Miniprotein binders against a7ua95r516to809. Designs and how they scored, part 59

Target 1, 294 residues: a7ua95r516to809
Amino acid sequence: ASLSLLSISDLVPDLQFIFFWMSNAIEILYFIQQKSPAYMQTIELMDDKAGSKESLLSATISANEEAMTILEEVIMYTFQQCVYYITKTLYVVLPGLLDCNPFGTEPSSEQCRRAAGVCVCAVCVMPEAVRRVVSVFQTTSDLLQQYQVHSEIQSQMFAYLFFFTNVSLFNQLIDKGPARGWFQRSRVLQIQASVKILLDWAKGAGHNHLAQKFFAKFCSTVTILASPPQQLSQMSWKALCAEHPSLKPVQLHRILTQYQLMAELGPLPIWQPSSEDEAYIYRTVDLLESFENH

## First folded at step 17 (miniprotein)

Design bj9
Fold by ESMFold2, fold request of step 18:
Structure bj9 (fold): chain B 294 residues (1-294), chain A 81 residues (1-81)
Amino acid sequence: as target 1 above (294 residues)
Amino acid sequence: SKVRITIEVEGPPEIADIIAQVIRWLAEEAGAEEVEVRVEDGRVTITITGLNPRMAKYLLKIIKYLAEKYGVKVTYEIEEL
């Protein structure tokens, strides 16, 4: 069945039941895992002379192992379904982060004024495009907590959502950036401010380590593009590679090429790749990231 | 509102029985009012009473996924109570 590309709020009435079944399966799996040692201890105390105890132990272990395997498959399937629907909504809202202006808008003040003069949440101070992305992450967090999903599964889900976000933003910037004007310095500063709001949400939600790990490539890109020309032109290729290890040589080369063009620093390359990296700066197969790298 | 789901699983007896056991556990933990399992030569019938329609919808999606994964045939009926 085809998913409707609606907001996360439109998906929650159905999505919540996928979260429910995932949590339900996890709880059953953990219950069975706790029972397995107790079953063996109980069976071992049986006084049987015909070897029935050995057969019962083997049958009990095998049956539980097969059932646990199927439960693990249920958990994997429901997890993938949750991620599938959530990333569908992320895919439609993420491009707005590249187009929004967090400095020049007053929509949060306008929204608070229309709400009869009291603002009680941080969402009212965000640009609309950032708020839409944060709402997807916050709704996901709320569902995970509502259904008491195990913390390790929660971390795995946000690791994937942050990975997806990073790949989507990086690829769109590299691919569409020239045509959309996203490499202009004023736009880069706006993008940087919008991403900072998203990173602040992740930190406040307890996912700082995951966000730092999985946003590194996009954040490095924006940091380089936001650097003043006087500062950046003084840095060598080696220094930039060391400061931004998440960027592949072809990616760094492309970013610096766009930077030099937009800063009007002339046609002669300012940053010379090291001899070790020279073989890699033209590997266009490595330019865009894959959504399947997990 | 609540529904009754009748699920029939046909396939290799060992895997059909284990799938039925997992479905029973899922339904009971979810708070189903009744779960009945019948086994008749190569067919396992599971009747689950008392789930809401949306819970039942997504349980059936899980069961269909398992059926495809493990090569068993699944048919079902949903009755509104």
Scores: ipSAE 0.789, ipTM 0.950, lowest interface PAE 0.5, mean pLDDT 83
Fold by ESMFold2, fold request of step 18:
Structure bj9 (fold): chain B 294 residues (1-294), chain A 81 residues (1-81)
Amino acid sequence: as target 1 above (294 residues)
Amino acid sequence: SKVRITIEVEGPPEIADIIAQVIRWLAEEAGAEEVEVRVEDGRVTITITGLNPRMAKYLLKIIKYLAEKYGVKVTYEIEEL
């Protein structure tokens, strides 16, 4: 496929059929699960007290269990294929969130904020980079609805998409942030605003709990970086670890180091890692997250 | 347009028969116009008529995945109607 086929809208003509087969397999699996008890009931009601009834029951149970196992493999495969194509488009569009200005470069938005002190239009404007990410999530939601995919599978799909988004954004920020200027105060506030737009979408779509759970590492990072120095300097290393359990020691140490550089602060004694964490704060192998689940 | 797919499954008869049954269920639930399963010694042949080309494409990807997973050999022919 060309680079133009990486947009979610270019993939929908094919992606919809993967969703179709996934939904199709799920429906068959649930039908078989319902009928297995009923079929067993029907067999038990047969007036046959010989080994023929017991043999039929055993053969029926075995055949259905193997077929259900194969159907589960089909569901898993089609789910993975859906996620594969969707995350390929997410991978392309997610870096733009770190470079965009959600406050807008359009002078009327800035003038509205300045003149009135409050303006709904400045808050409602969605930057193109954020719109591209939201479009991926919204298209996924539309396909799941169109094919009436079971709610459990819908939740699992969005859990993975939010996990992938979190890993991608976190890794880009940590890895490229110093060179790209992403730790500067104005940039952190822009990133925070862009993330809030994504979280608002997730809440409106009924996935608030999943987004908060699986976006936690990136959100914690941005929350720390956006905190005023007066507030953050009063929090010890232990308190920060407790408030942000999603961050590994090496990650928290890196974030605080970048914060010190941005705020032009020297080392703070209160941010001294605990003795048990000191062994881990320089483990570069633990700095970036894996796209694979545990 | 619509297509006819002829799928041959070769492998241990027990697993080949169950895979063929699953393929049959998938095709019937999808609304295929005709689904025929023929069992010959060491080979199961499934003929599915009336799917659109993209539905057939992704069904075949599923079948190829199952073939790899369960150690059966699958060959297929696609005919435009």
Scores: ipSAE 0.786, ipTM 0.950, lowest interface PAE 0.5, mean pLDDT 83

Design dm0
Fold by ESMFold2, look of step 17:
Structure dm0 (fold): chain B 294 residues (1-294), chain A 95 residues (1-95)
Amino acid sequence: as target 1 above (294 residues)
Amino acid sequence: SLRKRAEELERKAQELKEKVEELRREAEEKGSPEEVEELLKYAEELAEAAKWLARLAEIALERGDPRLARLLLRAAKILLDLAELLIKEAERMME
């Protein structure tokens, strides 16, 4: 494999061919699905004095079903190829979101002044790490539109990309967060701001419903970690589970443990798991998410 | 070779499409039943789809993806074989 396969711009020529095949296979599949019933009805209404009508109907049904099956396999194959290449690029750029500062260090700098005139605006600067992720999503969107890929397939593509993004960010935060200092409150607020930029992109691109659905686990994690200690310490385990149903008991417990440590709320556990959940809060096999589709 | 098979299917699809165009003119001139025109329209559309699938397979071979090319050629042959069957029935009905 080439290191150039990890840059979205380097993959565009290959992706163009894959989207070309996918789009054409979809069009032909649509032709078979939309035209076959009318032609079959014509055959069924034919005068059968020669005795060939039943054979013709059987052959037509069999041919259409087999062709549709093969075209569906073509669409699945090309879809999987696109997803494979795009997620390889995402895998490389996503960890940077957890380290970046979306708030500028010099909001009155020459860069900010030239972009927005004479003003101080930390929100004017998109961090390079966020820009790299947005670039992958935007390039994908542009290619899907360029090749006129059916809107339902576009939605399925972004559903998977958002799912992949959520799993990748969540797993990195949970697994590497203690060593990287990502549970510090100032860092959590930076992460929250960076994720908002991604959510704003998704909303502007017409994928808000998919982003809300598939970022739920990571967003819930960041929401909990960003909560003021006085507010969070007064919430029961049951209330937190109800507000954050995307989090498994072991995940919620780990997040709350890290929160309590960083907020210096003492050594005694604040949140009492329900009896049903108590058996599961230490299951490390359930801590990290799978990249497999649910 | 797989490339020669793709080229042969594309050529056959074009030949069949031209045959259908001729038969549609004959059917109109003879005042054939409406069903003949519908069968010939279906065969023409199937032959066009098969031609396009064969061309897509050639491109897949140029890009080094013989798995994709085999799938496309299998679909092309199925549609072309159906088109031939529909033409045979239409010809019978034009007698």
Scores: ipSAE 0.773, ipTM 0.941, lowest interface PAE 0.5, mean pLDDT 85
Fold by OpenDDE base, fold request of step 18:
Structure dm0 (fold): chain B 294 residues (1-294), chain A 95 residues (1-95)
Amino acid sequence: as target 1 above (294 residues)
Amino acid sequence: SLRKRAEELERKAQELKEKVEELRREAEEKGSPEEVEELLKYAEELAEAAKWLARLAEIALERGDPRLARLLLRAAKILLDLAELLIKEAERMME
């Protein structure tokens, strides 16, 4: 009950502190990393009076290594906290992405309506369900920028968030899709359009490569499901495997089986798995994606 | 308490910065080697970093994260201890 009401805006105050700690820890770590070699060199060039040089150098090395290790732990801890909170909000809003109709006329955000009438910005023209997902990512981006978090950490953050999003959407589509009608062509086209909006946002935010990489499985699934029966029925199992390498044999087999049922297609010998894949199509444990693999 | 420890580290950091400033003046008056100034500069920067870590720890305590506070304070202590060693070496080199 309480999770269903959780919005990213509600978490911003807490996230701000986490990003603050993370950013400062990174800055101090960077300081140590950049300055340590120069200072060690200075110590090394000092006159060795009473053996103090070696002791000081050893102490300096040890202290810097230990401090950096602790700071790395702080960074990792705060990173995990950010991911934890952000993924909770994604968990709430992502199901809406599968149910939304991006071709419908939905009203612009209330904030844009109040200021200047109908806002025609890219975000305001988004369906509400898509906008909610984008808002999570945008808020994350804004916070990372606000606190000037190192670019590598930003990339890692978005990599994980895209990974999480892909796993969540893929699993929901595979598990619940048939029952919810998400495999129907009209619904698939809506999902495809919604995902495109998200990918376009990611491109605009400078995360195009990450988005393409981590959404590959979900995008492949949607692409197959969006394919006309006339086209898809001409593609062999091997061709589909080659075109969609992100899909495991069991996943592809499930998608094709459900597609066949939905489209009322008879048995298609051309979709018969190869002898090499025949054993793998029954590995139901590999059907759904795991969140633990990142 | 963690709060008391944070306050102590912040105080110590400030004391070390003041000591560095004092020693810089003395080093200039004595015409001490450039290496003394470098050590003092390093000590000052470490003390400043430690002070920030202590403040971050205080904020973590206020936000109810003692685990984070402990990590930050541990790092602060390490940096301050190193700063003290550098200051001592600088003092020795000035004799």
Scores: ipSAE 0.789, ipTM 0.934, lowest interface PAE 0.5, mean pLDDT 91
Fold by OpenDDE base, fold request of step 18:
Structure dm0 (fold): chain B 294 residues (1-294), chain A 95 residues (1-95)
Amino acid sequence: as target 1 above (294 residues)
Amino acid sequence: SLRKRAEELERKAQELKEKVEELRREAEEKGSPEEVEELLKYAEELAEAAKWLARLAEIALERGDPRLARLLLRAAKILLDLAELLIKEAERMME
């Protein structure tokens, strides 16, 4: 199937098995970790008959260590598989978020309409493009809970997914934004509203800290672009750097340059990079974020 | 085949569990030390874990993931070997 047709719902059956393996592997690993010390102590307290105690203890240690190593590999493998499938679906739906008009009247989901008429649930009132993104995260959350995956693994998964989302949205906005009109004030405000919906979902799902951390670059970019010209033109380069520490100098410079063009502002000396940052604003290699830096 | 290995490990796990139950009864009859019961309990728990791993491996095979299946079967084998060792020690302590 073409990537364009892939929905998270289509992957649920496969993801269920992966989460099942992962959850069970974690449980067995935990069992070994918790029980092994106690049993080793039991062996240590046994009467030594013909050196069998030491041999048994050694064998027990070795077997447990090897088993735990394999189980950790299973957990890592299954984790990677989950991330792989989920990020594929995100890749498909994320561009729609930038083109979304959250202030438009979109119909509720057909499924809700068929079941209960006009549904006014939080999901059904979301713009379709935002709903699709939220659906990926919600499905992931639901599966993690269904299979009772350890909280640390859940956190790691959402950290990566938010990271991926931020990188994808940031890079698209910086690279394609001017050409797509996403730097226009009206469009920026739409994007800001859409992102707020996503962040509100993350907050409601218990991932507020992770969302704030990993969406910082994209949020900073949108915040700057959404700022009124009268306000932003009064902020110095240094002040903007301090307020938006997640942005590299080259990124901030690009954003401000594009803002200036969009707002038809003349040259603003106050936005001139500091002498310290002057060398960095031309490092175009650092302009876009890398998916490998996680 | 991986499937055959999974079936063999599952069978072995069941055999070890049955052996543990047999030895528990014998240990009770003999009034064996508490350490024997602890070893047998550990062996049983390991055998159960191994059985689950073997089942997970079978599912992995059915889903077309032989790599995952091999890992799971390897872990199962390690746990079963340890369980067998513990059972042997328990038997020795009962003499």
Scores: ipSAE 0.785, ipTM 0.933, lowest interface PAE 0.5, mean pLDDT 91
Fold by ESMFold2, fold request of step 18:
Structure dm0 (fold): chain B 294 residues (1-294), chain A 95 residues (1-95)
Amino acid sequence: as target 1 above (294 residues)
Amino acid sequence: SLRKRAEELERKAQELKEKVEELRREAEEKGSPEEVEELLKYAEELAEAAKWLARLAEIALERGDPRLARLLLRAAKILLDLAELLIKEAERMME
């Protein structure tokens, strides 16, 4: 069972059961948190004719606290299962974003309308690679709403999915980009346009703030790579770090190195790292991101 | 086995719900203290939650997730034991 064998559609039946368990655990947890205190007050106010009131109250408090702890564990476990299945499909579909062409064969159609300040959705055709990623996000959103999952948990789910997407795209660009030609300016502009389609989906789905936060590293990378050489060459290392705080020194250094190669620029004195950062630009252990940071 | 435990907890939860229904009718007939009705209502809600948790555990076992089933049955057992304790106190108060 490899990652290439799973699509989100194949996983829907399993995800439906997991969301079913999650939503029911949440409902029972809510009952204990919101309704049981009233019953405990009744016990507290009872006449203590047989001397059993304190032991009953103690047992009630202990049982409720223990049950809540277990239900929170159920919710966490089912959340992790959802994330596991969904990210397996994301890992399979995300690389296609780096290779697709969102502008199509007729390059003036979409750009012409956006230059006029309007994007006509009926004219803009979503590339299949982007559609596959959007399908994962949309299916996840639909399931979360179908099972009435608490909005806080829905936000945490998308925070993680956007984080995973960012790490996956960034790592593949850095790792495979030189061999795949992904640092060429025309390719970078195509990647930028594809990511904009994902950001537009996230905005329309009510997750704009999460997408802005968790795509920051990949978006910063693409923004730097898409910059015209005459403009980027006027920005110092310190200015670039300040503008792109999501990038570690080793990452920014690698991005600028690839930019120099593709733009046919020699070393630039203003891109020399600060003395504070010089120790970190060769820490290759920090180059790629961990999927376990959240 | 976990499957036998899940079935036992679901059966016990159903038995307690039925017992609560009988006791609530008896308490109304006898004019028992208002606190008896509150304890029985709490016990009924706990037994219902426990029954549902046991049923969710059966589904988890059927789908091959014994880890999830064990968690659900632990929660079900805790709620059911509390329901039994509340029922015993209510019965004492109706005497």
Scores: ipSAE 0.770, ipTM 0.940, lowest interface PAE 0.5, mean pLDDT 85

Design dm0
Fold by OpenDDE base, fold request of step 18:
Parts: sequence; C-alpha cells; structure tokens
Structure dm0 (fold): chain B 294 residues (1-294), chain A 95 residues (1-95)
Amino acid sequence: as target 1 above (294 residues)
Amino acid sequence: SLRKRAEELERKAQELKEKVEELRREAEEKGSPEEVEELLKYAEELAEAAKWLARLAEIALERGDPRLARLLLRAAKILLDLAELLIKEAERMME
C-alpha cells in the first residue's frame, strides 16, 4: 500500500507481535533483576569447597549480566520498531491537523471501532483530521495496556510520540505555514482548537504532564499566532521570551517577523531582541527542530 | 537452522526441569541442605525463562525477524547454561 493509504489499523497485527515480544522481554528481564541477587547471596553463603563457590558465583554474575544486556537490546529493538511504525502513521495523518477546520460540520468518514452503531464518544465527535491523529495514540495506548507493558516504557513511548508530533507540527508550521496561510488568524484559531482537542485527549489518557511538556513549543507558537495584534503588539521581546521559554530566540524572532508581515504591522521596537539575544536570532540552523535530539 | 536451535533449546529446557524435579525428590530423601533446594529452584526458574525465550524466538522466525530470534535464542542459551551449572553444583552438594 502507498504511504498515503497507510493507517494505524493496518499495522496493528504487526504491532501486536512487537508489543508481545517487548512485554515478555521486560518480564524476563525483571525476573533476572529481582531474583538474581537473592540467588547470588545463596551461593555466597555456601561452604567453599575447593574454590567451586567463587567459580559458580562468577559464572552466575557473568551469565546474568550478559542475559540482561541481550534482553535490554531486545526491548530497545522492539521499542524502536514500534516507534518506526507508529511515527510512519503519524507522518501521514499529522498534516491533516494543520488543515483541519474543527468548527466545520463535515461528517466523519470514519466509524468508531468501539461501537457497533452511531457512537457519541469523545473520539467520534472529533473532527476527522483530529480523530485520525488521536486514533494513532489511542491504538498505541490500547496495545500497551493490552500487553501490560511496563509503565516506564509506556511513558517513554508517549514521550517520544509527543516529541515527534511536536517537532513535525512545529517544523511544518514554521516552514510551510506562511505559504499555506496557516499564519492567518482564522486558520491559527482552527489549529489551536484542534490541538486543544488532542491535548484534552492526552489529559484524559493520563498523559497530561508529558503532553504539556513536549507540545510546549508548538503550543507556544500557536498561542502567539492566535493573539490579536492589539494584544501582541503590547508585549515586549523580553516578555514574550519569558512567557514562551520553549522557543529559541531565532524561532520567536521568525514567528514575530512572519506575524508582522501577515498582520501588516510596521516595525515594532518593542519586539526588538535584547542585546543578549541579538546574536542568536540569526542562527537559522536552530530554527527548525531536529528529530535527532531525542 | 534457527528453528532447529529454538526447538533444541525448548527440549533442553524441559529436560533440565525434569532433572530438577528428580533431584528435588532425591534431595528430600537424603535430607540435603536447604541450599540445594534453592539452587534447584533457581535452575528451574531459569529453565522456564529460557523456554519462553525460545518460544518467542520461534514466533520471531515465523514473523520473518531472524535478528530478533537470534537475540532471544542467545539469551535462552545463556540461561540454560547457567541452569545446568546450578544443577551440577546441587548434585555435588548432595554427594
């Protein structure tokens, strides 16, 4: 199937096996970690007959360490596979979030997988583009729960997925936003509403802290762009930096510059970067977020 | 083949479990120290874990992931080798 047709549902069968391997590997790793010290202590307390105790202990330590190392590799491998498949699906659906009009009455083309009939669940009432994104996260959550994956791994998974989503959306907005009209107030308000729905879902799913942390940059960008000119023009560079600490100076400068152009505002001295930030606003290499930093 | 290795490891794991059961009975009859039972218990648990790893490897092979299968089989082998060492020590302590 073409990448454009790929849905999370198509990947569920493969993902199930990956989560199965991951969960079992974690369980076995946990077994070794929890039980090995007690058994090593038993060996240590044994009578030393002809140095056999030391040899057995050494062999036990070495074997456990090696086994744990391999199991950790299995866990990381399966984790990476999950991330690969899930992010591939996100890549397909995330652009739709920026183009989404959540205020429109467009009928959903997707039926709720959780109900046999017309479903009025929170997901089913979402705009189609938002629902597609949420569906990826929800499917991931459901699989993690189904296979009882360790909570730490679950948190790491969602942290990465939110990170990926933020980077993807932020970069698209900064890079393509002006050309696609996403910096227009009406469009920004649509994006803001769509993101709010996603954040509300994350809150309901128990990932509020992670979502707030990892979406901060995108949310800050949208918040600035959604601000009325009358309000934003009264905020100094320093105040904006303080209110939006997730944005690098170059990013904030770019956003404000594009906002100024879009709103047809003249030069605003109040938005002039501080002397401390002046050198940083031209670091275009830092403008877009990198996927490699996570 | 990786499949044959997986099957062999599963078989070996089962053999070790059976050996543990046999030795437990003998240890009880001989009135062996508690340490013998602990070693046997550890060996049994390791053998069981190894059996699961081997089964996971078989599934990985069926799904076309020989890399994952090799990792799982390697871990299984390590655990079984350790189990065998523990069993040997238990046997020695019973003499």
Scores: ipSAE 0.781, ipTM 0.930, lowest interface PAE 0.5, mean pLDDT 91
Fold by ESMFold2, fold request of step 18:
Structure dm0 (fold): chain B 294 residues (1-294), chain A 95 residues (1-95)
Amino acid sequence: as target 1 above (294 residues)
Amino acid sequence: SLRKRAEELERKAQELKEKVEELRREAEEKGSPEEVEELLKYAEELAEAAKWLARLAEIALERGDPRLARLLLRAAKILLDLAELLIKEAERMME
């Protein structure tokens, strides 16, 4: 599949249809849940001289239950389709965050004029790799609002997208970081700045709590790697585990190993795992995160 | 055949809505029980919802998603069948 085929702008027409189906299914589900009970109360109060009241009530209850079940399936199906298309785009653009340099761009005073209905200032001063990721999130947010998708569904969508972003960035860093030089201090500081831009977008879009929850593993990783050697060297393994509970022992061990190498602190391990954690620091099956555990 | 089913359900939904409009006028003219008006209002809303579901299914078929279309048409049929039952009961009560 080509990058142009997978860009978020190329997917907007497909996403518009999917959000349209989703929002309409939600509206009809709401009608059944909230308005139909009043009508059923009318049926319950009917004069039952012809003996049809119980049959009508039974048929109404059965129809409502079956229709709600089917509409819930429609909503789940359309949600999964949205996530599928959006995450295919994210998968392609996210690795670029680990290679870009946000410090080569200085924010200008907001002299870049906003087009009607679009915020332009971030586009004018933002590295291209970061802009591509923000564009996926912003386009998704705009479509959800355009089709008036319920806020609970919007939150679930972004929870998953942030989870996917966290897993993708973490796995790329751990797996490819040594060969790509991504553990070098100057690179880590650049990555930290790029992540800050994403977190700022999430805060401005009203998703701060979701971003903090679902970016925790990657953010903890970058926080550790960005720490000054004199400060980090004086923290115990137990203190690091307590400060960064999102990291598994094998993950923390790998991060600290790369940190010690890049900070040139010698070959002797500085951080000794607790006896409880020693059994787990070499479990490579737990090193990378699964996309299936969201 | 799914496209023909979607068109048939949309047509039936429109026919039921028109029938409800006529029955509501007749019920008001006859002074029918208040419950008749409520049943007819319910049927009208169900038929409208079913019409929308059938139209959404047509769009899903145009976009090559027959799985989504089948789900939407199943929901549409259920709501239309209920609307038709409510209309029959309302007609019985008006006699």
Scores: ipSAE 0.781, ipTM 0.944, lowest interface PAE 0.5, mean pLDDT 85

